# VHH binders against Putative glutamine amidotransferase MTH_191, part 1

No score or structure here was measured in a lab: all are predicted.

Target 1, 304 residues: Putative glutamine amidotransferase MTH_191, of Methanothermobacter thermautotrophicus (o26293)
Amino acid sequence: CGIAGVVYKDGKLHSVGADMTRMLHALQHRGPDSAGFAIYGGLGLEENDYLLNIEVKDKPGLLDMVKETVELVSPIGSDEVIPSVENHIIYRCRITLESFSQLKPLIMDIDSIDDVIVLNGSHSFEMIKDVGSVLEIADRYDTWSKKGTHAIGHTRFSTESIVDRYHAHPFQSYIIPDITVVHNGQITNYWKIREPLERKGHIFETNNDTECIVHYVADKLASGYSLEEALEQSVKDMDGPFSYIVGTPQGVGIAKDQLGLRPGVMAENDEVFAVASEEVSLREVMDTSEVEQISPGEVRVYEI
Below, numbering starts at 1 at the first letter of every chain, in headers, positions and changes, except where a header shows other numbers; antibody chains are not in Kabat numbers.
F, E and O stand for the ipSAE by ESMFold2-Fast, ESMFold2 and OpenDDE, each averaged over both directions (binder to target, target to binder). V2 = 0.75 x the mean of E and O + 0.25 x the DockQ between their complexes.
[cut] marks letters that were taken out.
The coordinates of atoms that the task and the answers printed are left out; those that the model quotes come from them. Centres of patches stay.

## First folded at step 3 (VHH)

Design a03 (from v15 with S58E; framework vhh_vobarilizumab_d1)
Fold by ESMFold2-Fast, scan of step 3:
Formats: C-alpha cells, structure tokens, sequence
Structure a03 (fold): chain B 304 residues (1-304), chain A 119 residues (1-119)
C-alpha cells in the first residue's frame, strides 16, 4: 500500500486532484488494485451542507429507494450517478442537515437498504475511492480537474475476487467532521485501542485498522489535542509497524510507528508541504532532491 | 477461510469455574490477535479479554483477577479460564480473531457458547 499527502501553503485553490493523481500513480507498484482520495477546500459547501457517496447495486428500483430514504431527512440539492465496475454505481448527492449529529443516523438508515453501502458523508472534503488503477479511477471521477488546498491519498493491493469499495482508504470518523486517514501497515495492539473508543461512543463500521486510527485521532482532537499532539500520542499508544496520514480541514499530518519499518518521507519548500511512502511520489509535485526521512516515532504536520 | 469454534460453555453455580476453548482452523493462528467478547441478555456486546500475537493481554475491569486469557499456538487454540463466576457473567461468549489480509484487518467470529451462572 502507498500513501501520499500534499498541502499548498498559501491556502488557495490549486490543482491538488491532478497532483494527488500523479503522486499515487508513482506509487502504483505498492497497490495496483484500488485507490482513494480526500480532496480538501474545493467543495465550497455552505454551512450544514454535506456530500454523500453511496454505493448502489445497479438494479431496478434500488436507487429510487436510496433517494426516498434521503428525502425523508433532507431535500437533495444536486446529485450525480457515476457508473462503476461489478454492476454497481456510485450515487453522490448534496444534502442539508441542521447539525452534523444527524449525519450518522441518516447513514445508518441508508445502509439498512440491502445492496446499498454509504461510503462517506463530508462537508470540507470530496471523497473518491473505488476499485481500479489510479488512472482508471482518475478518468472515472475526473480527479484531474479537482481543485483544493490540500489532499491525501492511498493505493491498495486487494486479494478480493469482487470489488470492495467500502474497505478502501481513506476512512472517516463521525465524532467530529471531516477527519480522514490513509494508512499503510498494522496496529498490533488493535483490541487495546478499539475497546476504550467503543466505550466512549465511537461506532465502528469495519474491523479495519485505518478506521481504528481515524476514531483515535478524532477522539483526541475532540478532547482538545492539537493535530500534532494527537499524532504524537498515537505513536506512543499504538504498536506498529505502521505509517499513516491524516487530513483535516486545516491541513495534513503524517505519523510513523516507533519500529519505523513502514516507509515515510517528506519534502517542503516555500509553496508546498508534501509527504509520501516514497521519494518518487514527492517528485511529482516538487523539483527537489532534498527529501527528509521520517524517523521512527516521528510526526510531521502542516496546517494552513 | 478461518473458522472459529467455541466450546466449554454450560451451566455452573455461583462461585464455580469454567474454561472456554476456541479452536481455529485455516491460516496461521500464531499471527492473530485474539479476543473473547460476551453479550448478556438485554445488553450490548462487550470485550471480556484480549491477547495479542505476542502474548500481551487486556481485561475488562469486571473480570480482571477472575478470568485469564491464554493461547496455545501449537494447538491453534485460545482459552478463557473463568473463576469465581457470578450471575452477571451469564452471557453468550464469542471468540474473535483479528487477521490481516492484503485489504486490511478482518475480524472472524465464532458462533458463540452460552455460559449460565445460576443455582
């Protein structure tokens, strides 16, 4: 698996979708079977507006059931159907809720429909994740045209004989809005990390380590930690080997476990902060040979 | 392709002991993090005890000092030794294995074994 993140320091819109597509394509040898993106700053949604991404099996009446379920809670402001593989579509719709706390219950209602899976709901980022190569996904979702202030991404190796979009990175937590994680490696003390989070009210949708990491980081942020403090505490609490990247509305962070067996590198200049699994990914957004290795137990954060 | 089969549940009087076993088949048992969960009548599922591939253990506060989780990698078996059983320990006990596959970690669950603590 490969992971990448890029931040433009001026806080203005840049072609981060194209940047992240090139960064992930450079890492395709690490995970050719699926890719995912979280692109921040480009959606421009009004307060209380959210974008849902919903996987729907392509069969008569099913999309109508999804739309009817959404419309019990919110009018649909705009929507789009993106054809995907294995007889599935991705339905994307914009909704308005009175509070973020209504989002998770709506997602659970939609998920109750057979052959329907909500991939995510977001305010400050656009989620794109699917099965296929980076370039196939880029063409399917038009990532080349996507603008934002920053982005994170992931490439995955899959042993599945069928498509598994839900378990693709990035993952999101619903305790606080718009926190995303992409991850490479393993959390070997998973049970010790997960159980206390469940007792605090975190609802786990999967048994994936990446979801555990996003719940952990969201919990720390909700408890008043800075992003840097949350990541520093995570490398003390979580046993690796792992590296992961967090996206927030304010920026990007990378953390590497104390064993340091999973790769992580960074480069920055006056305009750009970039992190990735490998130097080849960094060179897609910067003309520099000055690459810094992230040391075991180290974290690096950039917030705009 | 991992299967988990629990055994050892049954009826026991308060203060008694039971030992639960979970036999794992398929894949290499020694690399898994393993856990026991339980679900009591009218309550949600809760972690009882966990053990990492390296042998580190964690216990729920309600069972700490009374229950012991252990594993025998040569026999592909997870155990839960339950001592000083109380009526509130009555539950269906589930064995769980955390297994890494190339798409991430997946939890495999057994079908559960009923433990009833009653006179």
Amino acid sequence: as target 1 above (304 residues)
Amino acid sequence: EVQLVESGGGLVQPGGSLRLSCAASGSIFSIYAMAWYRQAPGKGRELVAGISSGGSTEYADSVKGRFTISRDNAKNTLYLQMNSLRPEDTAVYYCAARIWEQTGYFDYWGQGTLVTVSS
Scores: ipSAE 0.000, ipTM 0.181, lowest interface PAE 15.4, mean pLDDT 83

Design a04 (from v15 with S58T; framework vhh_vobarilizumab_d1)
Fold by ESMFold2-Fast, scan of step 3:
Structure a04 (fold): chain B 304 residues (1-304), chain A 119 residues (1-119)
Amino acid sequence: as target 1 above (304 residues)
Amino acid sequence: EVQLVESGGGLVQPGGSLRLSCAASGSIFSIYAMAWYRQAPGKGRELVAGISSGGSTTYADSVKGRFTISRDNAKNTLYLQMNSLRPEDTAVYYCAARIWEQTGYFDYWGQGTLVTVSS
């Protein structure tokens, strides 16, 4: 797998969709099976508005059932259908909720429909993830035209998991708004991390390591940790080998486990902070001869 | 706007106990994540304990089993019960409040209360 993140330091809109597409394409050799993006800052939604991405099997009446379920809770402001592979569509709709706390219950209601999976719900980022190569997904979703302040992304090599849209990275948690994670590697003490989170009331939908990481980080942030503190504690608590990147509305962070067997590099100048699995990815967004290798157990964060 | 005022610090002997309080005003306390930080002489600030709006808690390894964080939403007050105090717990203790919104997080800090563990 390959992971990447990029932040423009001025907090203004830049062509981060195009940037991330180039960064992930440079990492295509690390994972051909699926790719995903979380692009922050470009949606421009009103305070109580959210974007849902819903995977729907392409069969008569099913999309109507999804829309009817959504309309029990919220009017649909704008929507679109994006054709995808394997006889599925992605239904995107903008909805209005009284509070963020209503989002996860709505997602659970939609997920109860057979052959329907909610990929995410968000306010400040656009989630794009699907089966296929980086360039196939970029053309399907027009990532080249997407603007934002920062983005994270992933390209996946699947060894044991089914290659499908839900299990593609990024993963999101609903404990705090708009946190995402992309990950490369394994958490070898998985149940030691998961069991305390379940006792706190976290609901796990998969046995995926990336879901465990996003729950862990969200729990720490919800408990008063800064992003840097949460990532520093994760390196102490989680056994690798892993590297992961977290996206939030204000920025990006990367963490490497103490074994350091999964790659991670960074480059920074006055305009851009960028992190990735490999140097070739960083060179797609900045012209630099100086690249820093992220050391075993190290954490790097940039927040606007 | 949230204002945080800590109290309950003081001098205590090793093995003793103290209870710190943080009174919050201004915003709706119950929706904030709350935390206690400390800063020992010559060191940076470190997180001691945190508590979510829903009451889930987390602790630094150095204090787990000895300190308990709790909140009283009716009184808009955060507490830190400190038991089995050690000289290395000597620090200024700070109350912090954070709220995560769709556009990022905001945090607020108290002015601190001194805890000295010495005979």
Scores: ipSAE 0.369, ipTM 0.735, lowest interface PAE 3.3, mean pLDDT 87

Design a05 (from v15 with S58Y; framework vhh_vobarilizumab_d1)
Fold by ESMFold2-Fast, scan of step 3:
Structure a05 (fold): chain B 304 residues (1-304), chain A 119 residues (1-119)
Amino acid sequence: as target 1 above (304 residues)
Amino acid sequence: EVQLVESGGGLVQPGGSLRLSCAASGSIFSIYAMAWYRQAPGKGRELVAGISSGGSTYYADSVKGRFTISRDNAKNTLYLQMNSLRPEDTAVYYCAARIWEQTGYFDYWGQGTLVTVSS
């Protein structure tokens, strides 16, 4: 798998969709099976508005059922259908909720429909993830035109027979708004991390390591930790090998396990902070010979 | 939008106890994650203890078993009970509130209260 993140330091809109597309294409050799993006700052939604991305099997009446389920909770402000591969569509719609706490229950209601999976719900970022190569996904979703302040992304190599959209990165937690994770590696003390989180009321949808990471980080952030502090604590608590990147509305962070067995590099200048699995990805967004290896157990964060 | 005011700091002998309070005003207290930080002379600010809106708690290794963080949502107040105090606990203690909303997170900080542990 390959991971990448980019932040423009001025906090203004830049062509981060195009940037991330180039960064991930440079990492295509790490994972050809699926790719995903979380692009922050470009949606411009009003307070209490959310964008849902819903995977729907392309069969008569199913999309209507999804729309009816959403309309029980919120009018649909805008929507679109994006054709995808393997007899599926991606339905995107804008909804309004009274509070963030209503989002996860709505997602669970939609997920209860057979052949329907909610990929995410967000306010501050656009999630794009699907089966295919980076360039196929970029053309399908027009990532080239997407603007934002920062983005994170992932390319996936799966040894499993089923390559599905839900298990593509980024993953999101619904404990706090708009926290995303992309990950390369394994958490070898998985249940030691998961069990305390379940006792606190976290609901796990998968046995995926990446979901465990996003729940852990969200839990720390919800308890008053800064992003840097949360990532530093994760390195102490989680056994690797791993590297992961967190996206938040304010920025990006990367963490490497204490053994440092999964790659992670960074580069920055006056305009850009960038992190990735490999140097070739960084060169897609800046010209520099000063690429820094992220050391075992090290955390790097940039917040605008 | 929350305003925080700490109280309860002072001079305490080693082995003594002290209870810090942080009074919150301006917004609904119960929705905020709360934390205590401290800054000793010449050092950076460090997290001491945190408590989520739901009441889950976290502690720095250096204070675990000696300090207890708690909140009283009806009184809009955060507490830090400090027991078995040591000279190395001497620092300015800051109350912090954090809320993660749809557009990101917002941090609010108190002015700090000095805790001195010495004879």
Scores: ipSAE 0.044, ipTM 0.550, lowest interface PAE 7.1, mean pLDDT 87

Design a06 (from v15 with G50A; framework vhh_vobarilizumab_d1)
Fold by ESMFold2-Fast, scan of step 3:
Structure a06 (fold): chain B 304 residues (1-304), chain A 119 residues (1-119)
Amino acid sequence: as target 1 above (304 residues)
Amino acid sequence: EVQLVESGGGLVQPGGSLRLSCAASGSIFSIYAMAWYRQAPGKGRELVAAISSGGSTSYADSVKGRFTISRDNAKNTLYLQMNSLRPEDTAVYYCAARIWEQTGYFDYWGQGTLVTVSS
């Protein structure tokens, strides 16, 4: 798998969808089977508005049932249907809720419908993840045109089992809004990390290590940790080998486990902070020979 | 890549016992973290028990004290000893593995084995 992140230091909108598409395409040899993006700062939603992405099997009446379920909680402000592969569509809709705390219960209600899976709900970022190559997904969702202040992304290599949209990165936690993670590697003490989080009320939907990481980081941030402190503590608590990138409304961070067996590199200049699995990805967004290897146990963060 | 094959499921009376096995092939078994998951009719998949490559174990609260996960690295086999079985333990049980040598990580799954607990 490949991971990448990019931040424009001026806090203004830039073509980060195009940047991330190029960065992930450079990593396509690491994962040809699916790709995902979290693009921050460009969605421009009003307070209390959220974007839902819902995977729906393309069969009569099912999309109507999804819409009816949403409309019990919120009017649908705008929506679209994006055709996907394997007789599925992605239904995207904008909704208004009284508080973020209403989002996860709504997601659970929608997920209760057979052959329907909510991929995410967000306020400050646009999530795009699907089966296919980076360029196929870029064309399907028009990532080339997406603007933002920063983005993170992932390419996945899959086996004959578990090649589905929901298990693609990025992952999100619903304890606090808009925290996303992309990840490469394993957490070898997964169950010791997961059990305490479940006791605190985190709801796990998958067996994915990336979901465990996003719950952990969200829990620390909700507890008053800074992003840097949360990542530093994760490196102490979690056994690798792993590297991961976290996206927040404020910026991007990367963490590498104590053994440092998963690749991670960074480069920055006056305009851009970028991190990735490999140097070739960084060169898609800046012209530099000053690439830095991230050391075992090291974390690097850029916040706008 | 690893291949996982579960066995040992079946029909058992409440209060009975079963031992599930998961045979792994295709890679060095000892580097994998291993787990048992289950899925009951009409419910999502849930973690039952896990064991690290180093032998550390964890359990869902609903099975603590009743189930024991173990591994035999010489035989490339994962076990789940299930005691004091209850009707609510009825589910398809899945073996899962995680490997860190690959550039993209994978959750490998077996086909599942059905456990039915009924009077």
Scores: ipSAE 0.000, ipTM 0.130, lowest interface PAE 19.5, mean pLDDT 83

Design a07 (from v15 with G50S; framework vhh_vobarilizumab_d1)
Fold by ESMFold2-Fast, scan of step 3:
Structure a07 (fold): chain B 304 residues (1-304), chain A 119 residues (1-119)
Amino acid sequence: as target 1 above (304 residues)
Amino acid sequence: EVQLVESGGGLVQPGGSLRLSCAASGSIFSIYAMAWYRQAPGKGRELVASISSGGSTSYADSVKGRFTISRDNAKNTLYLQMNSLRPEDTAVYYCAARIWEQTGYFDYWGQGTLVTVSS
């Protein structure tokens, strides 16, 4: 797997979809089977508006059932259907909720429909993840045209015969809004991390390490930790080998485990902060003459 | 359900070559993503190279240009061709397979094969 993140320091809209597409394409050799993006700052949604991404098997009546389920809770503002592989479509719709706390119950209601999986719901970022190469996904979802202040992304190893969009990165937690994680590696003390979070009310849908990481980070942030403090504590609490990147509405952070066995590099200038698995990814967004290796146990954060 | 058995390890001089093999049985090999990991004395386990079901490859920076991972689906076998071996390549090499990373880990591991690079 490959991971990448980019932040424009001026907090203004830039072509971060194109930037992240190039960054992930440079990492295609690390994970050619699927890719995912979380692009922040470009949706321009009104307060209480959310974007849902829903995987629907392409069969008669199913999309209508999904729409009816959504409309019990919210009018559908804008929507579109994106054809995908393996006889599936991705249905994307904008909805309005009374509060963020209504989002996860709605997602659970939609997920109860057979052959339907909600990939995510968000306010401050656009999630794009699917099976295929980075460039195939970029063309399918038009990532080239997407603007934002920052983005994170992932390329993944998978089988060509298995369609598993839900377990692709990025992962999101619903304890607090708009926290995403992309991850490379393994958490060897998984249950020691998960059990306390479950006791605090986090609902786990998978045994995936990345889901565990996003719940952990979201919990720390909800408890008043800064992003840097949350990542520093994660390196103490979690046993590697791992490297991961967190996206929030305010910025990006990267954490590397104490063994330092998973690659992570950064480069920074007056305009851009960028992190990735490999230097070739950083070259796509800036001159990489001053690339820094992230040390074992180190965390780096940039917030706008 | 898949069983993995590594072979091909041994003692080799610096600058030499070895080919590791991993024979798979018990399940349909072609649907698995496969990898080679290694663990050197006193160090943690690290990913060396991986290959998807479709044949796309990835390498650790330390071995890029020297090692080549490949698979033969007809023979249910994964290979690692190791060229220009260095003393720091000394490690136990493990074959691993996964269909899905629900647990974040490879579900199937071989027992390992020792590679020693010394004079």
Scores: ipSAE 0.000, ipTM 0.104, lowest interface PAE 20.2, mean pLDDT 83

Design a08 (from v15 with A35G; framework vhh_vobarilizumab_d1)
Fold by ESMFold2-Fast, scan of step 3:
Structure a08 (fold): chain B 304 residues (1-304), chain A 119 residues (1-119)
Amino acid sequence: as target 1 above (304 residues)
Amino acid sequence: EVQLVESGGGLVQPGGSLRLSCAASGSIFSIYAMGWYRQAPGKGRELVAGISSGGSTSYADSVKGRFTISRDNAKNTLYLQMNSLRPEDTAVYYCAARIWEQTGYFDYWGQGTLVTVSS
């Protein structure tokens, strides 16, 4: 798998969708099976507005049922249908909720419909994830035209028999808004981390390590940790080998396990902070020979 | 916004106990995640203990089992009960309130209270 993140330091909109597409394409040899993006700062949503991404099997009545379920809670402000592979569509809609606390219950209601899966709901970022190569996904979702202040992304090699949209990175937690994670590697003490989080009320949808990481980080942030502190504590608590990148509305962080067996590199100049699995990815967004290896157990964070 | 004022610091002997308080005003206290940070001479600030709006707690390894964080939402007050104090616990202790909103997070900090553990 390959992971990447990029932040423009001026806090203005840049072509981060195109940047991330190039970064992930450079990592395509690490994972051809699926790819995903979280692009921050470009949606321009009003307060209390959210974007939902919903996977719907393309069969009679299902999309209507999804729309009816959403409309019980919120009028649909705008929507679109994106055709995907294997007789599925991605339904995107913009909704308004009275509070963030209504989002997860709505997602659970939609998920209760057979052959329907909510991929995410967000305010500050656009999530794009699907089955296929980076360039296939870029063409399908027009990532080349997407603007933002920062982005994180992932390209996946599946060691499991199935490859599907929901299990693609990024993953999101709903304990706090708009936190995303992309990950490469494994957490070998997975259940020791997961079980306490479940007792605290975190709801796990998968057995994926990446979901465990995003719940862990969200829990620490909700408990008063800064992003840097949350990542530093995760390196102490989680057994690797892993590297992961977290996205928030303010920026990007990367963490590498104590053994340092999964790659991670960074480069930085006056305009850009970038992190990735490999140097070739960094060169897509800046022309530099000053690439820094991230050391075992090290955390790097850039916040706008 | 929220304003935070710490109290309860002072001089204590090794093995002794202190209870720190943080009074919050200005906003609805119950919605904030709260924490205690400390800064020892010549060192950076570190998180000592945290408590979520729902009451879930976390502790630094160095204080686990000795310190207890709690909140009283009716009194808009955060507490840190410090037991079995050690010289290395000497620091200025800061109360912090954090809320994650749609556009990011907001941090509010108190002025700090000095704790000295010495014979």
Scores: ipSAE 0.000, ipTM 0.370, lowest interface PAE 11.8, mean pLDDT 85

Design a11 (from v15 with I31R; framework vhh_vobarilizumab_d1)
Fold by ESMFold2-Fast, scan of step 3:
Structure a11 (fold): chain B 304 residues (1-304), chain A 119 residues (1-119)
Amino acid sequence: as target 1 above (304 residues)
Amino acid sequence: EVQLVESGGGLVQPGGSLRLSCAASGSIFSRYAMAWYRQAPGKGRELVAGISSGGSTSYADSVKGRFTISRDNAKNTLYLQMNSLRPEDTAVYYCAARIWEQTGYFDYWGQGTLVTVSS
């Protein structure tokens, strides 16, 4: 698997979708089976608006049932259907809720429909994740045209014969809004991390390490930790080997476990902060010979 | 393709020493980043020590100063020298390897070797 993140330091909209597409394409050799993006700052939603991405099997009447379920709770402000592979479509729609706390219950209602899976719901980022190569996904979702202030992304290698969209990175937590994680590696003390989070009310839908990381980071942020403090504490609490990148509305962070066996590099200049699995990915967004290896146990954060 | 086989586990008294070995077969060993993990009875698996393809090492705080990870690329073998063993070091120890290929990356694991520290 490959991971990447990019931040424009001026806090203005830039072509981060195109940047991330090039960064992930450079990492295609690490993971050809699926790819995902979280693009921040470009969605431009009003305070109580959210974007849902819903995987729907292409069957007569099923999309109508999804729409009717959504409309019981929220008006649909805009929507579109994106054709995908394996006899599935991706339905995305803008909805309005009274509060973020209503989002997860709505997602659970939609997920109760057979052959329907909600991939995510977000306010401050656009999530794009699907099966296929980076360039296939980029063309399918038009990532080339997407603007934002920052983005994170992932390419996945799957050992399974079926690569599913839900388990592709990024993963999101629903305890606090708009925290995303992309990850490479393993958490070897998984249950030691997960069990306390479950006692605090985090609901786990998978046994996936990446979901555990996003719940952990969200919990620390909700408890008043800064992003840097949350990542520093995660490196002490979690046993690797892992490297992960977190996206938040304010920026991007990368963390490497104490052994440092998963790659992670960074480069920055006056305009851009970038992190990735490999130097070749960084060169897609800046021309630099000054690439820094992220040390074992180290974290790097840029917030706008 | 890649196989990892651990050996060297056994029963040892507190304060004793053991050396674990992991023999790798299949691909070029010198390209691998290698690690030792352990899993104690009734607990999750935890990372103990790692070594990069270039020989850089790192350790969990609980074993730092007592355990030493090393590799012999000519013999395709990874080692864990365990000194000053404590009852809480009792676990099944696993060897792990990471290989980068054009189409992605792979994680490989051995079957494990049991270490019991008891009087």
Scores: ipSAE 0.000, ipTM 0.114, lowest interface PAE 21.6, mean pLDDT 83

Design a13 (from v15 with A33T; framework vhh_vobarilizumab_d1)
Fold by ESMFold2-Fast, scan of step 3:
Structure a13 (fold): chain B 304 residues (1-304), chain A 119 residues (1-119)
Amino acid sequence: as target 1 above (304 residues)
Amino acid sequence: EVQLVESGGGLVQPGGSLRLSCAASGSIFSIYTMAWYRQAPGKGRELVAGISSGGSTSYADSVKGRFTISRDNAKNTLYLQMNSLRPEDTAVYYCAARIWEQTGYFDYWGQGTLVTVSS
């Protein structure tokens, strides 16, 4: 797998969709099976508006059932259907809720429909994840045209025979708005991390390590930790080998486990902060830079 | 917006106890995540303990079992009970309030209260 993140330091809109597409394409040899993006700052939604991404099997009546379920809670402001592979479509719709707390219950209602999976719901970022190569996904979703202040992304190598869209990165937690994670590696003390989070009320939908990481980070942020402090505590609490990148509305962070067996590099200039699995990815967003290897147990964060 | 004022700092001997208070005014206190941070001489600011709007708590490893964070929403007050104090707990302690909005988070800080642990 490959991971990448990029932040423009001026806090203005830049072509981060194109940047992340190039960064992930450079990492395609690490994971050809699926790719995903979280692009922050460019969605431009009003205060109580959210974007839902829903995977729907392409069969009669199913999309209508999804729309009817959404409309019990919110009018649909805009929507589109994106054809995908294996007789599935991705249905995207913009909705209005009274509060963020209504989002997860709505997602659960939609997920209760057979052959329907909600991939995510968000306010501050656009999530794009699907099966296929980076360039196939970029063409399907038009990532090249997407603007934002920062983005994170992932390319997946599956050791499983089946590649599930839902299990592609990024993963999101719903206890606080718009926190995403992309991850490479393993959490070897998984249940020691998960069980306390479940006792605190976190709902786990998979046995995926990446979901565990996003719940952990969201829990720390909700408890008063800064992003840097949350990541620093994670490398003390979690056993690797892993590297991961977190996206928030304010910025990007990368953490590397104490064994340091999964790669992570960074580069920085006056305009851009970038992190990735490999130097080749960083060179897609800056001409020449001093590339720094992230040390075992090290954390790097940039917040706008 | 919320305004925060800390109190309860002072000089205490190793092994002693202190209780810090943080009085909040302005916005509705109960919706904020509250935290205690500290800054020792010549060091950066670090998180000591946090408490969510729902009452879930977290602690830095160095203070687990010794410090207890609590809140009283009726009095708009955050507390930090500090037991078994050590010289390395010497620092200025800051109260912080955080609210997560869809556009990001907003932090509010108090002015700090000095805790000195020394004979």
Scores: ipSAE 0.000, ipTM 0.408, lowest interface PAE 10.5, mean pLDDT 86

Design a14 (from v15 with I31S A33V; framework vhh_vobarilizumab_d1)
Fold by ESMFold2-Fast, scan of step 3:
Structure a14 (fold): chain B 304 residues (1-304), chain A 119 residues (1-119)
Amino acid sequence: as target 1 above (304 residues)
Amino acid sequence: EVQLVESGGGLVQPGGSLRLSCAASGSIFSSYVMAWYRQAPGKGRELVAGISSGGSTSYADSVKGRFTISRDNAKNTLYLQMNSLRPEDTAVYYCAARIWEQTGYFDYWGQGTLVTVSS
């Protein structure tokens, strides 16, 4: 797999979709099967508005059933259908909820429909993830034109015979809004981390270790930790080998496990903070003679 | 660094058989998880079959019962025996390797070998 993150330090809109497309394309040798993006700062939604991304098998009546389910909870403010591969579409809609706490129950209701999977719901970022190469996905979703203040992304190589869109990175937690994770590696003490989170009320949809990471980070942030403190504590609590990147509305962080067996590098100048699996990805967004290897157990964060 | 070289690809008629081989250089072949992937024209790369360092195997549903993955650690070679070939098996086949502890991706790849199944 390949992971990448980029932050523009001025907090203004930049062509981060194009930046991330180039960064991930440079990592395509690590994961040609699927790619995903979380692009922050460009959606401009009102306080109670959310964007849903829903995978729907392309068959008669199914999309209507999805829309009817959504409309029981919220009017649909705008929507679109994006054709995808394997006889599926991605249905995107903007909805209004009274509170963020209504989002996960709605997602569960939609997921109860056969051949329908909610990929995510968000307020401050746009999620794009699908089967295909980085450039195929970029053309399908027009990532080249997407603006934001920062982004994270992932390229995946499937170890299974079937590539699943839902299990593609980024992953999101719903205990607090807009926290995303892309990850490379394994959490070897998975159930020691997961069981306490489930007792605290986190709902796990998969046995995916990336989901476990995002729940962990969201829990720490909800408990008053800074992003840097949450990532530092994760390195102490989680056994690797892993490397992961977190996106939040405020910025990006990267963490490497104490063994340091998964790659991670960074580069920084006055305009940009960038992190990735490999140096070649960093050179797509900045000229640099100084690339730092992130050390075992090290955390790096940039917040606007 | 591990270098992987595939061989055995070619043109075969439907119902025919081919055996692909992947020769690996490097000192720790026996510790690797190995796999065969394929990429058909216009499609993404997909896992065909995998084998652990201990010999446990996994297969794509589309090839179960027709393909067999095996390894010879003494020869540093991975094999894919392909029987009852179908036109939809036409693809470039890639050999891949990773250290047994890691999950998610493969660090080493061959250049691929073309398999064409046609009448």
Scores: ipSAE 0.000, ipTM 0.099, lowest interface PAE 20.7, mean pLDDT 84

